VH-VL binders against q9umr5. Designs and how they scored, part 258

Target 1, 268 residues: q9umr5
Amino acid sequence: SYKPVIVVHGLFDSSYSFRHLLEYINETHPGTVVTVLDLFDGRESLRPLWEQVQGFREAVVPIMAKAPQGVHLICYSQGGLVCRALLSVMDDHNVDSFISLSSPQMGQYGDTDYLKWLFPTSMRSNLYRICYSPWGQEFSICNYWHDPHHDDLYLNASSFLALINGERDHPNATVWRKNFLRVGHLVLIGGPDDGVITPWQSSFFGFYDANETVLEMEEQLVYLRDSFGLKTLLARGAIVRCPMAGISHTAWHSNRTLYETCIEPWLS
Below, E stands for the ipSAE of ESMFold2; O stands for the ipSAE of OpenDDE; V2 stands for 0.75 times the mean of E and O plus 0.25 times the DockQ between their complexes.

## First folded at step 11 (VH-VL)

Design xa68 (framework fv_acimtamig; at its last look DockQ between E and O 0.02; V2 from the best seeds 0.00; counts 0 for: pae O 10.6 > 2, placed apart)
Fold by ESMFold2-Fast, scan of step 11:
Structure xa68 (fold): chain C 268 residues (1-268), chain A 123 residues (1-123), chain B 106 residues (1-106)
Amino acid sequence: as target 1 above (268 residues)
Amino acid sequence: QVQLVQSGAEVKKPGESLKVSCKASGYTFTSYYMHWVRQAPGQGLEWMGIINPSGDSTDYAQKFQGRVTMTRDTSTSTVYMELSSLRSEDTAVYYCARVGIPFSDYDFWGDYWGQGTLVTVSS
Amino acid sequence: SYVLTQPSSVSVAPGQTATISCGGHNIGDKDVHWYQQRPGQSPVLVIYYDSNRPSGIPERFSGSNSGNTATLTISGTQAMDEADYYCQVWDSRTYVFGGGTKLTVL
């Protein structure tokens, strides 16, 4: 018998995006109960991430309560940030494997077609003017916008990512760290050919410095300070890194080789 | 400018296979899903399926399952729709259409359409 | 399965307001998109997400969606607006088109 799997989608997605992932799980782990959450689908995925966290929390509580042996989370793209916050705000989660599929864990700083569609006159170099305003923080994508050239604005204005990363103080930080550390395994998946997550190393807690040179997780202040438990998890052997080349952003949930290599081993 | 250019008209016999191409230009090919829609003479629009140009991810309308196959070639920015075991009822204009939201297959709409490919299945 | 119902035809005089309905059970909870198709041409998106106009679509085109009916409204209708109009929604892993409405401007 396998632990139940809960899937959380990304920006402008729905459960429809995971039809192939469900087929793979059914083939390798027949009998697994997989719940793909259809909350904040499509344009509702633009709602503030803290609002999404509350909604997904309400949906996962009864699933976790019915699975005393634990559950697994598979969280794609923006959904990985929702799951990070879920693990921090829930005092009683029983998540074994948290599988993060190409999620911008340290934030996003990319000129993507999302920007052309959402903010036609903006480029990554000037989006900070919108995202780091009170109005901009009402949009999910701005909650994890991390401009490395305006880190002071990011630290002061980010209502979500800077707080869950422990980059800015919060009264609940100690409790959030304790809760997050209950996770059995943190499985990080991403790759250089993603084309959307910028830098792609954000999926592995790496990020740009002020010169746009990528510094890996172990060089980040959040890791060195152990702000939410990354250093503790790594020392415990609980962090798994599974990079794969040749996979574009919308293919992480539908590539069989990726599934077999990076996901399947963690679905006990 | 965004442009979708389809292959030319074809005449087929029952039992043969059809392969229509749709070449994209003016945008990042791999950023947008593509769907195929057909229209029989004097009839309305009928959705056939969707393809992710970044990978092998596809989904087909139930009616066409087992007969339709969608593929892509990123080097030529081209999507293909192949329909096998043709019947006279498959006579239609076949359209490719780009999904309006980048990187999304949810709640999609066709913001740009190809010019259409007339396929006649006779005799 | 989910069905979208449109009137087969609507006739208006030039300058009059044309209204094209798209009926569906609880369609107000779905996002509706509208296409214009002139004879021998490809469909053209005129409204997306219930009421948004793509760049290049005249202001006289508007949309609404509530309850069991979505509506495409064309104010000050012109001869060039004569075409077939289709509504479309996403429903449970499929895309549903209405049967189409022929708009005649006389």
Scores: ipSAE 0.776, ipTM 0.889, lowest interface PAE 1.4, mean pLDDT 93
Fold by OpenDDE, second read of step 12:
Structure xa68 (fold): chain C 268 residues (1-268), chain A 123 residues (1-123), chain B 106 residues (1-106)
Amino acid sequence: as target 1 above (268 residues)
Amino acid sequence: QVQLVQSGAEVKKPGESLKVSCKASGYTFTSYYMHWVRQAPGQGLEWMGIINPSGDSTDYAQKFQGRVTMTRDTSTSTVYMELSSLRSEDTAVYYCARVGIPFSDYDFWGDYWGQGTLVTVSS
Amino acid sequence: SYVLTQPSSVSVAPGQTATISCGGHNIGDKDVHWYQQRPGQSPVLVIYYDSNRPSGIPERFSGSNSGNTATLTISGTQAMDEADYYCQVWDSRTYVFGGGTKLTVL
């Protein structure tokens, strides 16, 4: 039998967003128990990510308990960060494949229509004033806002991304790393035509330097320092990178070719 | 200024197909989902379906499954809704409506509506 | 299927407060949106997320949602407010509209 699949949605999504993915899984892996978690839907997805992590944790714990052989996680967009955090705080998770589906794993720094909608009077160059404030950090999108021009503010004010990345020292860093390393495979999915994740390489733990030059995962300090286990995972062949062009942000969970190429192989 | 401009009124026979267009302007066309809603004369609003920003994903109301097709043309910023096997009860004003949140097909929608397209189906 | 229930009609004198209800099982747990449709015109969003007004919507429009009832309130009702009003929610795999309420300003 196939291992259960747990799906976590993204910003302003719901479980309904994954209706096509569910169909694909049912078709190709019949009998698979797929649970699309219907938590923090819609505007509730703006709640602090740590709050979301707790909520989703409560939901996945019983699922994992009933699946001693392990489970797979498919986590989309903002959900990918939630899942990474879940795997970091859970010392007893049994996740085989963690599929990060177009997630801003190294953060977000772009003038997207999301940003324009949420902060109509701000641009990415000025958003640090909001996102790195105490009240800004009460919004999920600010929890992974990563301004390359204000690294000091990011490191000191980011209450989520900087912590799960181990970029800011905290007492749980070692334990979180250990927990995260329990994952069997980390499958990173994204692409240049996403249009939302900025830079799109963030889905592969790439990101801007101070000159807004995109550096790859292997050039990131979090990798070089193995702060949360990326270097270790790569060394043991546990990281899979699946870039795909021609897919917009809202299509990652609905594109059949993407599913067959990047998702399906890791559901067995 | 967001605008949705729909194609003109149509008269159809039973069994034919209708295709209504909705041309969008004043915003990033490829960032927003689009709904189609219809309203029979003297009746309420009825949801027909939704199409994602790129046009490669759709969701239709159960009632219209198999008869409705929604498409997008990004080059012209136009959304289309085609309904086949028309019946007299398909006589209605058809509306396109933009979802109010970028890249979202959930919750808040209908912040801008087209002017409507009357389609009359009669023998 | 999820059902939203609205009164077929509500009448109010000019300057008075109009209240339009939208009933649904545990609707308080859902996000309710309201649309105004004047005769011969397209629907216009007047309330989203239970109680928020889009830009351009007068302050006399307000909304609330709790329990099994969402409510659209129009204070100081004006003649121009005469229209059909629809509540709307998302449920499971569909978007659900109420049957609509015709508001008459006497």
Scores: ipSAE 0.707, ipTM 0.879, lowest interface PAE 1.0, mean pLDDT 95
Fold by ESMFold2, look of step 13:
Structure xa68 (fold): chain C 268 residues (1-268), chain A 123 residues (1-123), chain B 106 residues (1-106)
Amino acid sequence: as target 1 above (268 residues)
Amino acid sequence: QVQLVQSGAEVKKPGESLKVSCKASGYTFTSYYMHWVRQAPGQGLEWMGIINPSGDSTDYAQKFQGRVTMTRDTSTSTVYMELSSLRSEDTAVYYCARVGIPFSDYDFWGDYWGQGTLVTVSS
Amino acid sequence: SYVLTQPSSVSVAPGQTATISCGGHNIGDKDVHWYQQRPGQSPVLVIYYDSNRPSGIPERFSGSNSGNTATLTISGTQAMDEADYYCQVWDSRTYVFGGGTKLTVL
């Protein structure tokens, strides 16, 4: 009756982190098969995102094959970028709802405790020197680092985000757009009190311009050019935006009101 | 710079409850999960549970389910651990310690531990 | 249920190398962390993720992990290193500590 749900965790996470979300689904949608993928846990979440996409693809293939009517994805934080890449690279995905739970979909440019912990001698203003190098691109955080003040370096150096956003030409862009557009619904969740995703509007495909003014999704070049299908999805009525204030980054998957309002309706 | 300061030693009788506080300073309180661990006299370390101070989520070791409650007060950057129905076996030093990685309830303790709170349970 | 086994004590002469073992089934597949506890004091993290030193921990502390054994190594051992040492892993939904090893510097 209910489609299977696949959960993809974020940075320094594991399947353990989603225990409350699993309880909510079991209580409201009994009988739903929910799989929280237990891959790239903890420090392994720093491995290159393309490596993670490959590993997660191998894990989701048998689940999708056993569910010809479709599956749902719930993808948290960094995991939302893994899932978006999956939707692009998989010719054979059958995802109905892609639920992006506070993910840095347009990138990250924040002086967070993550940054202080990983790069204690760096700030957001100078991290581009590390991240926009071949060495830096071997770390997942740098794969979606998006410095609005060094756009040319971002466009040339990004091995992941600039490609899946269609911000840089590549031979697979047309196929990836076609594959992404097979998703039934894109559900975007996030909020101003997240405290990690910077700007928080990245969860809704918004991002900074060169003056650090946030431009919304519809003002972004990737939307206007429809580079990977956002404009097409919005025109189909397939994009759902569900912002919620008062939720910190670690609480998105453990807040019942958020679940009931933004997630539950899309798990049919 | 980072400090975890716990409440003072207590003497309790069997059947009473204890409540230990752990006041954090020198870092963003809501960015780090907090553990409670105890150490009985002459024994090793025993994990009791974890709390996310930015929300209402907790998880307790099975041994303490039903007896332990962890809470926080974000206005004072303080975590509390309450253990009810005390027994003499609950005599221990109780420690708070934060997870060493921000925004993670997974893996290891960091370098920052409270000074410990000795609780003695005797008739 | 997951068990970490440590020797009860290790004795070493000053300036020599101390080796403290931590045994566990397939522990090489786990992330191992080590804590030092001096008498009357709180534990202090000295090694994390098998082999990394936190800031402020001397270079003489090192760690390794493979197969069924993780090892804490203290080279050039000093009197201040005399303490109890605990290994720790995460298993399923619980933190598991070894029983502790008392290091004596004679």
Scores: ipSAE 0.506, ipTM 0.790, lowest interface PAE 2.9, mean pLDDT 91
ESMFold2 (binder alone), look of step 13: mean pLDDT 91; pTM 0.930
OpenDDE, look of step 13: ipSAE 0.008; ipTM 0.499

Design xa69 (framework fv_acimtamig; at its last look DockQ between E and O 0.72; V2 from the best seeds 0.00; counts 0 for: pae E 2.5 > 2)
Fold by ESMFold2-Fast, scan of step 11:
Structure xa69 (fold): chain C 268 residues (1-268), chain A 123 residues (1-123), chain B 106 residues (1-106)
Amino acid sequence: as target 1 above (268 residues)
Amino acid sequence: QVQLVQSGAEVKKPGESLKVSCKASGYTFTSYYMHWVRQAPGQGLEWMGIINPSGDSTDYAQKFQGRVTMTRDTSTSTVYMELSSLRSEDTAVYYCARVGIPFSDYDFWGDYWGQGTLVTVSS
Amino acid sequence: SYVLTQPSSVSVAPGQTATISCGGHNIGDKSVHWYQQRPGQSPVLVIYDDSNRPSGIPERFSGSNSGNTATLTISGTQAMDEADYYCQVWDSRTYVFGGGTKLTVL
C-alpha cells in the first residue's frame, strides 16, 4: 500500500489546481489516499503565513495519526513555505518525502503580475517600504519578500521567512531544527522558465547577494551555519535536486514529464 | 489596454467541427487563464471550459467532454476552442473571457470578454 | 447539480432603486459575480467577489451576499442600465450562471 499524500497549494490556488497531479498519482500509484487541503483558498491565501501554518497543522494532524508508516507532502509555490514551517513546529510529524514544487525557499524578489495586481504602483525596488511595515507583514506574499538591497530590513521585519530559515534568532530554533531533521527526503524542484519565482534558484535555497548575483545553497550562511539542518540533510544524502527547463510557474502541477522525473520516484 | 478579439461568424453543417480563435493584447498573455462561455439565441450564459495559456492544462464542463478541445499559441497570444460533431443545438455566440486574477484558475470571474463569435449550425 | 435562480424580469421607474436577486442553497458561503449584457453586446463585469466594483463601474452599483440570496442593487437607475443581468458562482469543479434577469426602466 502507498503512503498517503498531502498537497498544500500556493497563492490564489485551491485543490482544483491539482486535478492533473491527482490523475498522475492515481495512474502510477493506484490506491494512494491523496488529500489536497482546501484551506486558505483563493484570496484567503493572502492571510499571514503563520496563520496558514496553524490551520494546515490542524488539518494534517489526523491524517498523519492514521498513517503510522508515514506520509508524503507535495507543497507548491507559497505552499512550500507553509510546509517548511509545519515540519519545524510539529514535534510529531512522520513525513517521509517533502516535495517542494517551485517554492521560494530563500524568498522572492521579482516584478510579477501578482505585484501589479496587488500593489499597482509598486515595483520590486520599492516594495520593501510596504512589505517590511507591520501592515505589509499581514500579507503572505510580504512574509517571504526578500529584498537583497535591504537585507537589514528583511532580517529585522520578516515575521516568517527569516525566522524559519534561522536568519534571525528565535527561542524555538533548536526544537524547529530537530523536528525538521526528521524528514526522510527533501525533494527540491524548480527551473529557469518558471517566470514568477525570482530568482528561480530560490527553489533550491540559492539567492541574490547585494549585487543580484545568485549564490547557491552551499554558499548561503544558513547552510554553512546549518541553521535548520540543510547541511546535515545533504551530508546524509536526504536532499534531492530536480531542476527542469521549459516549465512555467502554473505548469509544475500539470506536466506529466515533470511528474514522472521529479515526483513519482519519491511516492513510496 | 486589454483587448480580446475573436474570429468572425461562421455557418456550419451538422457533423462538422468548429474552431474559434481569441487573440489577446494589452497584457502578459501567459499570466491569465482564459475561459470559454457560450450563449444560445435567447438563452443564458453557459461555461464550456478553461485553459492555462502558459501550459497545456485544460478543464472542460462535463456536457462538452469528448467534443471540446482548447489550445493556445503563445507566439500570437491566441487561444482556440474547437467543438466537434456539431448539432443544431450548438448554434450560439461563443465568448472568450479572461480570468480576473493572474496565475489563478479558481473562483473565476471574467474581467474582460471578447466580442463574441456567432456560429450557426443548420442543414 | 447547483442551480442559481433569478427572476426573469424586473421593472423600475427612472431614478428608483432596482434590486435583482440570485438564489442558491447556502450561496452566502460562495463568491458571487455579476455581469451586465446589453442587446447584441458582450457581458461586462459589474460586481466581483460579492460586493467589489471593477474600475469604471459607477458607484450606484452594489452587491451583497448572505444566506441563500445574493443581491445586485442599482440605485438611481438610468435608461442606460436596461440590460440582462447574470449572477455566477464556482461550485465544486464547475462554473454556474443564473438564468438572467431582464431589467426594464420604464
Scores: ipSAE 0.813, ipTM 0.913, lowest interface PAE 1.2, mean pLDDT 93
Fold by ESMFold2, look of step 13:
Structure xa69 (fold): chain C 268 residues (1-268), chain A 123 residues (1-123), chain B 106 residues (1-106)
Amino acid sequence: as target 1 above (268 residues)
Amino acid sequence: QVQLVQSGAEVKKPGESLKVSCKASGYTFTSYYMHWVRQAPGQGLEWMGIINPSGDSTDYAQKFQGRVTMTRDTSTSTVYMELSSLRSEDTAVYYCARVGIPFSDYDFWGDYWGQGTLVTVSS
Amino acid sequence: SYVLTQPSSVSVAPGQTATISCGGHNIGDKSVHWYQQRPGQSPVLVIYDDSNRPSGIPERFSGSNSGNTATLTISGTQAMDEADYYCQVWDSRTYVFGGGTKLTVL
């Protein structure tokens, strides 16, 4: 029988958003138990990411306990950051495939309609004034805001991303790295036509330098220092990169070709 | 300024199809899901379905499954709703309505509505 | 399927407070949205997510939701508030509307 699949949604989403993905899984892997976690739905997805990680942790524990052979995670957009933090803080997770579906893994620096809706007078060039403040860090989008032109502020103020990336010293860094490295595979999915994730290479742990030149994963300090295990995972052959062009941000979980190419092979 | 402008009133015979357009302006068309809702004369509102104009995703109310098709044209910022095999009970005003949060199909509320398209189905 | 119950009509004197109820099983666990529809016009959102007012909606409109009842409240009711009012929720992949309440200001 197939391992259970746990789905973690993104910003402004709910379990309804994944109805097509559930259909694809049922067709190709009949009998798979799929749970789309119905927590922090809609506007509750703006709550601080550490609060979301705590809530999702409580929800996944009984699912993992019932499946000692392992589970798979499919984590979309903001949900991929929640899942990466989850894998770091759980010393007893049994995740085989962590499927990161167009997630801003190295952060976000884009003028999106999310930003316009939440902070209508702001642009990416000045959002650091809000996001790198105590009030701003109460919003999830600011927890992974990564302004390449204000790196010192990012490193000092980020309550989430700088910590899970090991970019700021903290007492749990060694334990979090150990926990994350227990994952069987890290499957990175994204593409140039996403339209929201900025740069889109953030889904593959790439990101801007100070000149807005994209450095790929292997050029990032967090990879070179192996701060949370990326270099170790790549050396094991545990990182799978599955880029796909022509897919908009809200279409990743409703595109059958994407599912068959990038997701299905990892649902054992 | 957000506007949804629908095509004009139609008179149809039973068994024909209707196709209503809804042209969006004043916002990023591909960032917001779109509903279709109808209202029979003197009656309440009835949800028909939702379309994601940035992708290929639709979802239809069970009552209309097999009769309704929703499409879009990104180049003209327009969504379309087609209802086939019309009957007299399909006489209604048909509305498009935008979901009030970008990139979300959760907990649907319509923040902006089209002006409505009256479709009359009679012999 | 999920049922929303509204009174068919409510009458209020000008300047008084109008209260329109929307009944449903455990509706307090759902997000409730309210629409105003004047004769011959399309619906207009007046309250979303129980109690939030869209830009341009007067402060005299307010909403609440707990237990089995959601309520739209219009304080200082004016003649121009005379309209049909619909509550709405999302349930089981269905957009559910109440039957509507005709508000008469007299």
Scores: ipSAE 0.537, ipTM 0.816, lowest interface PAE 2.5, mean pLDDT 92
Fold by OpenDDE, second read of step 12:
Structure xa69 (fold): chain C 268 residues (1-268), chain A 123 residues (1-123), chain B 106 residues (1-106)
Amino acid sequence: as target 1 above (268 residues)
Amino acid sequence: QVQLVQSGAEVKKPGESLKVSCKASGYTFTSYYMHWVRQAPGQGLEWMGIINPSGDSTDYAQKFQGRVTMTRDTSTSTVYMELSSLRSEDTAVYYCARVGIPFSDYDFWGDYWGQGTLVTVSS
Amino acid sequence: SYVLTQPSSVSVAPGQTATISCGGHNIGDKSVHWYQQRPGQSPVLVIYDDSNRPSGIPERFSGSNSGNTATLTISGTQAMDEADYYCQVWDSRTYVFGGGTKLTVL
């Protein structure tokens, strides 16, 4: 039998967003129990990510308990950050494959239509004024806003990403690292044609330096310091990178080729 | 200024197919889902389906499954809706409508509508 | 299937308040959107997410949603408000419209 699959959606999504993925899983892995968590749907996905983490935790705990051999997580876009945090705070999770599906794992710093819609009078260059304010951090998108030109503000004001990355010292950093390292495999999926995740390399823990040059995962301080376990995971062969071109952001969970190439191999 | 301009009225025979176009402008075409809704004469609004920004994913109302095909051309910022095996009851004004939130097809409805395309199906 | 119920017609005198109801099982748990359609014109979004007005929509339009009933309220109704009004929700796998309400300004 196949291990249960738990799916976490992204910003402004719902469980319905994964209807195609469900079909693919059912077809290729018949009998798989797939649970697409229908929490924080739509506008509710703007709620603070820690709140979301708590809610999703409550939902996954019973599922994990019923699956002693382990489960797989598929987490899309913003959901990928939620899942990473979830695995960091859970000392008893049994996740075999954590599939991060086009998630801004190292944060977001781009002018997208999401931002234009949410903050019509702001550009990415000025968004730090909002996102690194106390009220800004009440929005999920600001929880992973990573301004490379305002690193001090990011490190001090980010209430989510800086913490789960271990970029800011906190008393749970060691424990969170230990917990996250319980994952069997970290499958990172993303691509250059995403159009939303900026830079797209963020899905692979790459990100801008102060000159907006994209550095890869191995050049990041979080990797070099192994602050939450990336270096350790890589060393033991637990990180899988699956880049794919030609996939737009809203197609990661509905593209059959992507599923077969990047997702399906890790559901067995 | 967001604008959705649809193709002109059509007259069809039963059994034929219709294909209505919706040309979008004034916004980032590849960032928004597009709905298709129709309205029979003197009747209410009826949802037909939705297509994602890239055009590679669609969701159709059960009623139209197997007969409707939605596509989009990013190079021309145009969305298409094709309905086959036309019947007299398919006589309606067909509308395209942009989803009000970018990159989302959940619970968000149309904030801008095309002018409508009348399609008459008659023997 | 989920069903939205609207009155077929509502009449109001100019300057008075028009109220259009949209009934649905636990509709209060859903997001309700409202559209105005004048004769021979395309629908226009007048309320989204229960109570929000799009840019350009007059303040006299307001919405509420609780329990089993969503309500569109038009205060100080004007002749130009004469139109059909549709409520709409998302349910499971489809988008559902109410049957529409014809608002007549007497």
Scores: ipSAE 0.708, ipTM 0.879, lowest interface PAE 1.0, mean pLDDT 95
ESMFold2 (binder alone), look of step 13: mean pLDDT 91; pTM 0.933
OpenDDE, look of step 13: ipSAE 0.533; ipTM 0.828

